# Designs tried in a protein design chat: VH-VL binders against q0atu2. Part 67

Target 1, 119 residues: q0atu2
Amino acid sequence: MLDKKARIRTSREYRNVFEKGKRLSGRFLIIYYVENALDNNRFGFITNKKIGMAVIRNRIKRQLRAIVREYQGQVKNKHDIVLVARAGIGKSSFEGMEKDYIAIMKKAGLFARNANKID
Key: E = the ipSAE of ESMFold2; O = the ipSAE of OpenDDE; V2 = 0.75 times the mean of E and O plus 0.25 times the DockQ between their complexes.

## First folded at step 3 (VH-VL)

Design ra18 (framework fv_recibokibart; at its last look DockQ between E and O 0.10; V2 from the best seeds 0.00; counts 0 for: pae O 4.5 > 2, placed apart)
Fold by ESMFold2, look of step 4:
Structure ra18 (fold): chain C 119 residues (1-119), chain A 123 residues (1-123), chain B 108 residues (1-108)
Amino acid sequence: as target 1 above (119 residues)
Amino acid sequence: QVQLVQSGAEVKKPGASVKVSCKASGYTFTEYYMHWAKQAPGQGLEWIGEINPDSGDTNYAQKFQGRVTMTRDTSISTAYMELSRLRSDDTAVYYCARDTGSLEYPSGHFDYWGQGTLVTVSS
Amino acid sequence: QIVLTQSPGTLSLSPGERATLSCRASQSVSYSYLHWYQQKPGQAPRLWIYGASSRATGIPDRFSGSGSGTDFTLTISRLEPEDFATYYCQQYESDPWTFGQGTKLEIK
C-alpha cells in the first residue's frame, strides 16, 4: 500500500517523532508529527491490544493506511507522522475515521489544501 | 513474567542457512521492537538488526544486509532470524532482545533477553 | 558507525574496592542513548544502567553512571563478590546500534 519510502520503519524513527514531535488528539486518533530532513513524508501506524482483538486491529490498520494513501498528496512534504489509534476507534466507521483524520490534520496545519479531493 | 525463549542449538555446514526462533510471553508481542545480537565465542556483542513485530518492517546492520532476514508470526508471538550463506565466523550465540519501550516510544535499550542460541558452523 | 571503546579491557580488583569503567565513543552520543549491560559467563546480558545514569530495576545503588558527549563512566563504589562480570556499553545515537567490546571485571 504505502511504498517503503513513505513508511516510518525503524525504532529510532518512531522514537524521534515522539521525542521531538508535536502531539494532537482527535476523536479516534492521536497524531505525533515532526519535520524531517527528507524530500517526502513518512507515516507510521500504532494499534494496540486495548482497541480489540487482532482481527479488529488489522482491520483498523488497513483502513487507516487507505485513508492516509487517499490524502497523502495534500499533506505538506518533509514530515514524519505517526497515527496512534485511540481505544474507542474500534466502534468507528471508515467514514468516522476519515473525518477525524481530516480534522486533526487540518488542526495540525499539515494540509496544504482542503481534504476534499473530488471537485 | 516477561520471557523470551529461543530455539535450541544448531550445527550447520558452511553455505547453509539457519533460522533461530524467539517465542515471547508475558507481554503484548506486537507493541515492542525485537532486536537480535550476535556474540562470537569469547567476544563482545554485535547488533544484527530489529523488527517491528506489528508491521513486519526491519532494519539491519549493513554488515548483515543481504544475508539476514527477520520475520515474525504474531499468532504465536514468535520472532525469527534467518542467516544464510553461513561461514565459520558466523559461529556464535545469537540473542533476541526486547526494546524496553513500546512502538510509541522505543527506548533503544533492551530489558529482556532470550537465553541465546548457539549456532556452530563447521566443515 | 559509532565505535565504542571500553577501557580497561580487563580490570582486576578485590571485593571492597572501587571500580571505574570507561566507555569512549567515536562521535558524540546523547546521554539518553548510552546504556550499560552486565553479563556473566553462560548468561544473557542484563540491562544495568540506561540513559547514562539511570539504574535498571533492582540494580544496587553502589552502581552509578555518568558522562556526556564522547566520554562515559560506570562506577561501582564498593565491589561485592557478585559484581565480578563483564560490562558492555551500548549506544542508540546512530544505527547500527553498537556495543563496546566489554570490560571484564575480575577478582584479584
Scores: ipSAE 0.652, ipTM 0.871, lowest interface PAE 1.5, mean pLDDT 91
Fold by OpenDDE, look of step 4:
Structure ra18 (fold): chain C 119 residues (1-119), chain A 123 residues (1-123), chain B 108 residues (1-108)
Amino acid sequence: as target 1 above (119 residues)
Amino acid sequence: QVQLVQSGAEVKKPGASVKVSCKASGYTFTEYYMHWAKQAPGQGLEWIGEINPDSGDTNYAQKFQGRVTMTRDTSISTAYMELSRLRSDDTAVYYCARDTGSLEYPSGHFDYWGQGTLVTVSS
Amino acid sequence: QIVLTQSPGTLSLSPGERATLSCRASQSVSYSYLHWYQQKPGQAPRLWIYGASSRATGIPDRFSGSGSGTDFTLTISRLEPEDFATYYCQQYESDPWTFGQGTKLEIK
């Protein structure tokens, strides 16, 4: 589980990311990202009923958190990043989800130069 | 800026069909569900249904099932709502509305609305 | 379906007064799925409060939303002339999406 301080938790924090951040769409994920004034990154996760029942949504959230945790050390610092699960993510494997995350984060230029990503 | 522009007012006879359009701009059309709502004169809002512009999948309220068809043309970022077998009680302003459920927190609200299309059904 | 009942149907108040609008659900609704819209005559609805308590962009801080479970409230601390309109609550806890019947806030 992600550290509490590494999580976006308030509506205001989410709103700031959505209003001032950049947006990129992947196959299964949409990310919003913006620089913050902190020394750490914060992550937010959004899953809605479009992707499935609560059990599915919770599964997706757990999987996304696992993915983010796996690669958090490779992400550029001082960013708030919100991951939005797209409707099709429910049909995706964990590997497919991870691949999409990596791809979109690369496209966003959020991985550090010394990132040692494992595909 | 996000805009939803609907087609103009329609006058139809009972038994006819009407097709209202909603052209979206200012955002990626296929990433947001589009909803339609009905508002009879002097009455409240009633949900008709939704469409996934990417897949074309739809979900309609039971009341309108069998009479409503929602479609989209992604090439022109336009959603359509067709209502058939029109009755006098179908007279109303119809709105399209963008759903943030897939892209924003909290999910499931309509952040942008079309200007509405008046459909009048009279003999 | 989840039925949303708003009260009162009509609320007559004067500028400067406090307004309290109620939205009661027939079953529990998660706060993330309860929203409020404002509508003025001849205009389309406009998002006002989302997630029960979050003000939409540009909405004055005199507006506040609260509640949980089956009872939700929209409060206007001090009415301005432009606040007089009809307010609708909406839920998506489950299909179908449903609206309350609306509360018309009119000038006394």
Scores: ipSAE 0.023, ipTM 0.717, lowest interface PAE 4.5, mean pLDDT 90
Fold by ESMFold2-Fast, scan of step 3:
Structure ra18 (fold): chain C 119 residues (1-119), chain A 123 residues (1-123), chain B 108 residues (1-108)
Amino acid sequence: as target 1 above (119 residues)
Amino acid sequence: QVQLVQSGAEVKKPGASVKVSCKASGYTFTEYYMHWAKQAPGQGLEWIGEINPDSGDTNYAQKFQGRVTMTRDTSISTAYMELSRLRSDDTAVYYCARDTGSLEYPSGHFDYWGQGTLVTVSS
Amino acid sequence: QIVLTQSPGTLSLSPGERATLSCRASQSVSYSYLHWYQQKPGQAPRLWIYGASSRATGIPDRFSGSGSGTDFTLTISRLEPEDFATYYCQQYESDPWTFGQGTKLEIK
């Protein structure tokens, strides 16, 4: 379960992330991200029809929320981040999505590339 | 043929709760924000709140926070608005309305509206 | 919250005349986030103008919107009988989203 305070909730805040944010594409995920003024991170999730039927999209959403929750403590503070699932995500494993998430977050500079080298 | 079809009129006693439904058809339900608005008899429109039908995340106007709950059932493309602890000034027509823009680019204006549901609160 | 004040409250005109409807915001609203709706008695509102000046699909050329900052206008260049209705402005600049109180356009 992701904390209520850690979720992007308003349509206008989603609009802001897409308008002002940076975009980074992974294998199964696209992230859009901007710094916020709130002193905490917030996450949003988008799965569209091209991914598959509702049962598949619902499974993907649950799995993405679980991944984000697991790695929440490693994300740099003060960001609004929206995860957009790509069409091919439906054929991915949980582990595949998790690895893609870690890779794109590290590439974006939002996540530790090597935890052992950070004081 | 985008359509939003709302449930029928309700008569409730003060203190009761009412749950209004809005069934969407003709588009992918989960790809557009759904909004709810109130219009008291002879009065103007008042925004109540919005729901992201994909995530289930909601945002409510402060005036209704604590009394309103918005939910959806994606299996039947239906959005719900429940208003609790009803008062006489909750007597109004309630509308659901679709955001014109997709979840990836919400527009904040509403291209399709339900026909409205009259809720009457009387003793 | 942003308060939208519409004027006049009621505008009585005849077909063929020009109508000018005002919407004033209590604080600045980006024109991209100022919208207008038409509502007839017993009907749901219908999107009319979005982003201050863009006509929604099917809306005739006699309707135009303009404005920026705090002052916005909806103009009908030559009234037709079907244009008599209530018009509402709406802002998406600041949460909560709000509507004006409406201008009722009625036949003189």
Scores: ipSAE 0.632, ipTM 0.854, lowest interface PAE 1.2, mean pLDDT 91
ESMFold2 (binder alone), look of step 4: mean pLDDT 94; pTM 0.947

Design ra19 (framework fv_recibokibart)
Fold by ESMFold2-Fast, scan of step 3:
Structure ra19 (fold): chain C 119 residues (1-119), chain A 123 residues (1-123), chain B 108 residues (1-108)
Amino acid sequence: as target 1 above (119 residues)
Amino acid sequence: QVQLVQSGAEVKKPGASVKVSCKASGYTFTEYYMHWAKQAPGQGLEWIGEINPDSGDTNYAQKFQGRVTMTRDTSISTAYMELSRLRSDDTAVYYCARDTGSLEYPSGHFDYWGQGTLVTVSS
Amino acid sequence: QIVLTQSPGTLSLSPGERATLSCRASQSVSYSYLHWYQQKPGQAPRLWIYGASSRATGIPDRFSGSGSGTDFTLTISRLEPEDFATYYCQQYESYPWTFGQGTKLEIK
């Protein structure tokens, strides 16, 4: 599970990201993202009824949180990012969602540089 | 038409818990935040908290944190607010209300309200 | 938390008169996040004005809202008998969301 401080919590914080943020679409995901004034990144997740039944939507949310958690150290600091699952994500594999997330975050320029460098 | 229908009045003893329901109809229940507010007799409105009906995520006002629990059942389009360890100053009408904006664009104002549920706490 | 202070607490007027209701915030509130509700005894509140100045659906044009920063006003240009009610302002600028204590508009 993501640390409580790494989650977008209030409805107003979601509104801020959608209202002021940039939008990028991937195959299974849309992200909305904006720089925040905090010391950390915060993530939000939206799955709508077009994805499928509650059991499918809950599985997708858990898998997306796991993916975000795995890669949170690579995300440029001080951003609020909302992931919106697209219709069809329920048919994707975990690896498919992970690849889409990495691709879209790279395209957005949100992945920080690795500290491990070769001379 | 959009409608929010709340459960009937409750009389509880101090220390008990009460669970108020709010059944939504006329719209897609999971696409709008649901809010709860308290109004003590002769007093103004006090915001208690909000729930995202799709995710089940909740946010509560500090005053109610630890005593309030908000849940929902998407199969019957119903939101619930449970208040525990009741005291006499919990005597109030409790309202559910729908955020006007969608989950993707919450507005923070409430276009539809339930009719209210009177909770009386007395011994 | 942002405290909203409404004044006067009670306003006694006659039909046909102009009413001016004040809502002051302890901190700046974007006009987009300042809203007004009307409540009659025994009834749920009803959304009246949103985003400081936008009338909700079905609200007569004698009602207008204005303001920015910390000072907001609800004005009723010519009172009708059905306008006598309690009015609450509400902010969505800063968590937790808060309401003012209300202004009761009563018939003289």
Scores: ipSAE 0.420, ipTM 0.805, lowest interface PAE 2.1, mean pLDDT 90

Design ra2 (framework fv_recibokibart)
Fold by ESMFold2-Fast, scan of step 3:
Structure ra2 (fold): chain C 119 residues (1-119), chain A 123 residues (1-123), chain B 108 residues (1-108)
Amino acid sequence: as target 1 above (119 residues)
Amino acid sequence: QVQLVQSGAEVKKPGASVKVSCKASGYTFTEYYMHWAKQAPGQGLEWIGEINPDSGDTNYAQKFQGRVTMTRDTSISTAYMELSRLRSDDTAVYYCARDTGSWEYPSGHFDYWGQGTLVTVSS
Amino acid sequence: QIVLTQSPGTLSLSPGERATLSCRASQSVSYSYLHWYQQKPGQAPRLWIYGASSRATGIPDRFSGSGSGTDFTLTISRLEPEDFATYYCQQYESSPWTFGQGTKLEIK
């Protein structure tokens, strides 16, 4: 579970990421990201109605938070990052979502060159 | 049409808790932030906090931190604001209000407001 | 927190006159994040002007908003009877979101 300080919680902070951030699309995920003025990273998660029922959306959110937490140490510091789940993510496996996350974060230049899963 | 309908007036004793509901209709409930504001009799508006109805994430004004809890039930498109350890200065009309912007682009201005719920705290 | 101070607290005017309402912020607010609401007695507030100068849907063009930095103004060029109400400014620059104390526009 991500600590409160590692999550984007306010409407204004989400707006800042969408207004000023860069966008990258993966197979199951879209990320929006921008450098922040803090000493840490913050993550936001968005699952809309197109994904499916609340039980599916809640599962996806839990799994995405777990993935983000696992790779938190590999993310360049001082960024606000919003993960938007694409339609179809409900049919993906945990491993599929994890692979997509790693690929997109590397493509965005947000991961260290040798980024890997923390044991 | 967009509509926010709040629960009815409440009379509470000091130290009690009150839970106000705000039922949304006419739009996709999870796609807009919901805000709560307080207005004491004859006074101005005071922002209490906001909730993302999709994630359940909340942000509260420091003044209410520790006494307010915002929740929602997406199955019935209803937001809740619970205020605990009530004091006489909590006597006010409480409003829910929808952020005009979608989750992707919250605007921070409030286009639709509930009718208000009068909470009276008296002994 | 950003404090919004509105002036005057009460403005007494007659229909047909021009009204000028001020909102001053304790620190800079991007004009995109300053908004105005109208409230009549016994009613919920209504969005009136957003982003300092954009009229909300259905708001007459006699209403205009302006300003930047710390000084913002709501102007009503020719008051109509239905315009007498309390007006609140609000900022979305930094949490907590705050409102001014209001300017009550009343019939002279």
Scores: ipSAE 0.448, ipTM 0.803, lowest interface PAE 2.2, mean pLDDT 89

Design ra20 (framework fv_recibokibart)
Fold by ESMFold2-Fast, scan of step 3:
Order: structure tokens, then C-alpha cells, then sequence
Structure ra20 (fold): chain C 119 residues (1-119), chain A 123 residues (1-123), chain B 108 residues (1-108)
């Protein structure tokens, strides 16, 4: 799970990302992202009822957090990033969501070049 | 129709804790931020904090940090605000209020408010 | 913290008169994040104007909001008896979200 410091926690910070940020759409995900004035990245997650029942939304949210955490070290510092799940995500596999996330983040230029991977 | 119904008035002694509930109906509880505000007798409004009911993430005004805890129970569409180590100056009406905008686009203004819960702290 | 200072604290007027309520911020606030509420005794606040100038649903045309930067104004062109209440401005630009101390509009 993500550390408290790596989460977008305030409603205004979500609003700022949607209002000022850049938008990039993938197959199952949309990301909104903006540079922040902090030393670290923060992530937010939106899974609305259009995706399906609460059980499905909760599963998707857990899986997205796991994916984000796994690739946390590769993301360029100083960004607030919000992941919005698209309606079709409920039918996706974990692998499918992971591939979509990687593709979107690369296209956005948010993966650091020569990122160090510890083990 | 959207309604926010708060728990009834409480009388507490200094040093005790109080937990106020706010039951939402008429909308999808997990899709809107919930805010809490304080209004001391004859005074204006003071924002205490907010909770994302979907994630459980909270943000508190620094004045209340360390004494306030906001939680929710999505199974019964209810938000809670617990205030600990009560003092006489915590005597106030406490309101819950819904953000007008959804989690996808928070507005930071509040279209629906609970009726308020009077908390009296007396020795 | 952004401090919102409302003036006057109390405004005594008669029905039919024009009311002008001021809200000044200690630092610049985007007008998109400046809002106004009306509160009557014993009641919860009600959203009145959002984004400095947009009337909330059901709010009469006699109410108008304006302003930018640090100076914001709520104007009531011709007071009706039901308009006498306390009005609060609120900012959502910088955490923590803050309210002004209120302007009480009372019958003269």
C-alpha cells in the first residue's frame, strides 16, 4: 500500500490536478498530472460507480495502488498524479491494467531516465 | 433527495471524547468529500477537516490536528468526527457538510449540510 | 492560513435598501474558490454564491457577487424581509479552508 506522504489527501489538491494538470488517456486509465512543489510524488485514485458495484471498485482500487507502489521508484519526482479508472477497467486483468499504466506513464514522460532499481 | 442527518446533542466532562455521526442518504456516499465545521455559541464558522469517504483519507486544520479523528463506514453511508481531550472551548454546534463537486472534480463549496449537533463541555 | 475579514460586522438596513457586504483576504484568492453562505438563527448555513459571482440554485437575481484578488463583495440590490441573516464568505484556495467572521444583516 502507499505511504501516507505519497497520497493526494486534500480535495483542493485533487481539484488542482484536474484544473491545471495535463490529461492522458489509456485503454483502462486516464491520468491527470501536474508538477508539485514537494520533494516527492503523490498519487490519487478515482473509481466511480460507472465501473460497477462496490466490490469491483474496491478490488480495482487495491490493484491500482499495488501497481503504482511497484513502479513508484521509476516516477520522476515532484508530481501529483491522479489515476481515473475508465468504465471498462472492471473487465481488465491485473496484467492489462499494469501494462496500460506503464504505457501511459512513459508517454507522459513521467518515468525517469536511468531510474535506479534496488533489486 | 439528499439528506445528512446528525446524531443528537451530547453533554461531556472536560477530558472526555465525543463522537458525532452524520448519516447520508439520497446520493452515492463514496463519491463526494465530507467536511466538518465548528460553530461556537454566537460565533462564526470554523472548518475542522475533510474526509474522502471512498479512500478514508483525511485532512485536518492544524488547530485540531492531534485531537480530531474523522472516519466513515461505507456500509451504512455514515461519517464520524471524534474529538478527544475535550475543553470548555469545544462547546459548539458541529456540522457535517457535503462538497458540491464529486471526487472527480471537488468544488470546495458545500451544497448540503447536516442539521448540526450541539456538544456541551461542562464541569 | 488565509484570513478572511468581513465588513461591516453588522449592517442595519430597512427593506427596499441596497446592501453591500465586503470580504477581504489576507492574500490573493482565485475568484473560483471564493464562496458565500447565508445562515439564519438556529439553522445550518446555506450555499448562496460560489466562485465569487455564480448564484446557487434558487437564489434570486437581486443577489450578486463580484471581486478578485483580495477584495470580494456581495451585493443585494433591494432588500426583502427574508434576506436579513448572517452572511459568511469562505475560501478554498489554500488549506486550511477558512470562513470570514460573518456580516450580520439586521432590520433597522
Amino acid sequence: as target 1 above (119 residues)
Amino acid sequence: QVQLVQSGAEVKKPGASVKVSCKASGYTFTEYYMHWAKQAPGQGLEWIGEINPDSGDTNYAQKFQGRVTMTRDTSISTAYMELSRLRSDDTAVYYCARDTGSLEYPSGHFDYWGQGTLVTVSS
Amino acid sequence: QIVLTQSPGTLSLSPGERATLSCRASQSVSYSYLHWYQQKPGQAPRLWIYGASSRATGIPDRFSGSGSGTDFTLTISRLEPEDFATYYCQQYDSSPWTFGQGTKLEIK
Scores: ipSAE 0.493, ipTM 0.827, lowest interface PAE 1.9, mean pLDDT 90

Design ra21 (framework fv_recibokibart; at its last look DockQ between E and O 0.06; V2 from the best seeds 0.00; counts 0 for: pae E 16.5 > 2, placed apart)
Fold by ESMFold2, look of step 4:
Structure ra21 (fold): chain C 119 residues (1-119), chain A 123 residues (1-123), chain B 108 residues (1-108)
Amino acid sequence: as target 1 above (119 residues)
Amino acid sequence: QVQLVQSGAEVKKPGASVKVSCKASGYTFTEYYMHWAKQAPGQGLEWIGEINPDSGDTNYAQKFQGRVTMTRDTSISTAYMELSRLRSDDTAVYYCARDTGSLEYPSGHFDYWGQGTLVTVSS
Amino acid sequence: QIVLTQSPGTLSLSPGERATLSCRASQSVSYSYLHWYQQKPGQAPRLWIYDASSRATGIPDRFSGSGSGTDFTLTISRLEPEDFATYYCQQYESSPWTFGQGTKLEIK
């Protein structure tokens, strides 16, 4: 589970990322990201009702949180990052989501120095 | 079926405290923000504050800061709002309401409301 | 904080008529953060319109929401007896999350 300080909590914090941040799309995910004024990263996760029933949305969120937790030590600090699940994500595997996340984060330049050691 | 059931009406003297409960059922209590609102007799709705039931983090409207405390007990899926140093203009119906969206992306609209708790403060 | 001013305060109409309820914000509100509730006496509020124009589950087609920026409208195309109630707009753009003072829609 992500530390409390590593969570985007308020509607305003989410909107700041959407309004001021950069956007990159992958196969199953979209990320929005922006520098913050903190010493740490914060992560947010969005699933909407188009993805499926609440049990499906909750499963997707849990899987994405687990992926983010696995790689959080390699993410450059001082960023607010929101992961938005695309409509087709309900048919993806955990491995598919994980590969998509790694690819997007590398493309965004958000993995720290020596990020090639992740793969 | 989603339900929010609030504690019963209270009659209090000025200077006392009241603690209103809101028991949730039919959904995962820790996955949605809980909000509280006040409605004085014949008046409109006024937002008091919110609690993240997973973390316990709160955010209060400035006019209630220092007098309101929102808590929760996740083991019984219950949110609480305590208002201290009561005065006559605290006489109102108090509602709990659930945010429709997730904790990470709150939608900001409230799809389920408790039935309301009348608090009467009289000298 | 963002002040929501509803007009008119009271709207007296007959069944079958068209009703237009206005909500003006003191600052711009994104459409995803402007919502409407209906409340009848002795009852809790009920979510009616969310994201400015989306009807909540079970809300009839005669209700429509519109607007952007600072000006938002709830329209009822043909009033039914059950539509007479008080309607509140609410914003989630900036804390504190404020409500308008309400428009009471009453039978003439």
Scores: ipSAE 0.000, ipTM 0.542, lowest interface PAE 16.5, mean pLDDT 86
Fold by ESMFold2-Fast, scan of step 3:
Structure ra21 (fold): chain C 119 residues (1-119), chain A 123 residues (1-123), chain B 108 residues (1-108)
Amino acid sequence: as target 1 above (119 residues)
Amino acid sequence: QVQLVQSGAEVKKPGASVKVSCKASGYTFTEYYMHWAKQAPGQGLEWIGEINPDSGDTNYAQKFQGRVTMTRDTSISTAYMELSRLRSDDTAVYYCARDTGSLEYPSGHFDYWGQGTLVTVSS
Amino acid sequence: QIVLTQSPGTLSLSPGERATLSCRASQSVSYSYLHWYQQKPGQAPRLWIYDASSRATGIPDRFSGSGSGTDFTLTISRLEPEDFATYYCQQYESSPWTFGQGTKLEIK
């Protein structure tokens, strides 16, 4: 679970990311992202009806939060990022979602290169 | 097609709590923020707060923080607003209202409103 | 908290006349975050103008919205009997979302 301060919680914060942010699509994920004026990153998650039944959507949400939490140290500071699950994500493995997340974050330039690597 | 139906009028004593319901139909309940607003007799509108019906995340106006709790039950497409420690100045019509935009692009204006629930706080 | 001040509080006019309703914000509000509602006695508010100038579905073209920054206006070019109601502006720039106190259009 992500810390409360690391989550986008209000409608206006979601609006800001979608309105002013950049959009990149992966195989299973779309991200919308914008720089914020805070001292930390915030993440939002959207799993809409087109993904499937509630049990599938709830599993996807839990898995996406786990992936984001695992890699939060690699994300460039001061960004609001919303992950939107695409249709078909319900058929993906955890590894498939994880690989898609890493690929799209790198493509967006949001992963800090070697910033959180342990030597 | 889209409809929001609220629970009926309530009379409460000071210090009690009231829980108002708002049943949504005609759209996918979890895909739009739900807002709540207060209107005291003969007065204007006052925003209380909002809930993301998918995540359950809430945001309240500071004036109501600590006394209001917003929840939802996705199995019956119903949103709830509970107001505790009622005072005489809580006497008002309470409205639920749907954000016009979906979670992917919230609009912050409200295209559909419930009919309102009159809450009277009297001794 | 952004305070929206509407003026006049009550506007007394006759059918056929032009109405101009003002909404002034205590801080700058993007036009995409200022909206107007119409409310008649005993009824819920109805979305009327959104994003400062866009008419909601079914709203006659005699209604227009304009403005930016701190000054916004709702104009009714030629009042019809059904237009007499209370109008509220609302901002979505900064939490908490707030409404103005309303302008009541009443028959002179």
Scores: ipSAE 0.687, ipTM 0.871, lowest interface PAE 1.0, mean pLDDT 91
Fold by OpenDDE, look of step 4:
Structure ra21 (fold): chain C 119 residues (1-119), chain A 123 residues (1-123), chain B 108 residues (1-108)
Amino acid sequence: as target 1 above (119 residues)
Amino acid sequence: QVQLVQSGAEVKKPGASVKVSCKASGYTFTEYYMHWAKQAPGQGLEWIGEINPDSGDTNYAQKFQGRVTMTRDTSISTAYMELSRLRSDDTAVYYCARDTGSLEYPSGHFDYWGQGTLVTVSS
Amino acid sequence: QIVLTQSPGTLSLSPGERATLSCRASQSVSYSYLHWYQQKPGQAPRLWIYDASSRATGIPDRFSGSGSGTDFTLTISRLEPEDFATYYCQQYESSPWTFGQGTKLEIK
């Protein structure tokens, strides 16, 4: 489980990311990211009814959390990052979702260019 | 509050079919997948399959493929599981269970269960 | 399919003792896909621990879940009489959904 310290939890924290952060869109994900004053990264996750019924939204959230956790060590430090699921994500495979995450994070400069899937 | 109420016990002969119902209340029926599980006497739990109450789409375990049919009636928030060509080893308690849909708990676990339906298959 | 093996099959303890239940997966399972249920004779299963370490609503603090990868644990710090039941772990890392065979916690 993502440590509580690694999670964006408050509306104020989310608002800060949306207002001050940068936005990048991938195939299945939109990310908002901004530097923080902490020693660790924090992640937030947003799913809405457009991506499907509640159980689907929960599954997507679960999968995104798993992906973020897997690659947490490869993300540049001192960032707040919010992942917003796009409507088409419900039809994606886990691998597709993972690839999209990696691609968008690299585009954002949050991953090293040589960042690869961890087996 | 969320409740899943299943139909009563059934006694069937080998080769017959049984249809178990699961009436949901206390939540939006079409917003959550419904699952079914089997528990033979004195044994553990076995996943049978799931249904999307909104679309009617189903996914079955390979073991039950071809013999199980899951349906729903959205007008009465009721899910059904029909098992055909019954045999003695189908004797078990069958449960319906709701897949978690809470935004607060995005884990996809079974948060509510029916009380179970005993199906006895005997000659 | 992912096979979940629980150990021990039966655990005999007395009230007040510490109980440790193991659930081992045949391959890695993300914590978000590993859950625990409690079942008493004649009753339906009840959600107990979700996401490997989160207690369901109404579950006492003496219960805790931990683990990652292929090894997960349910711990009861101090057994109460009402805790004696069968506990099942469950996963959906990959289809099909699978359950462990269960650990029966019985009173010594």
Scores: ipSAE 0.013, ipTM 0.632, lowest interface PAE 8.9, mean pLDDT 90
ESMFold2 (binder alone), look of step 4: mean pLDDT 94; pTM 0.947

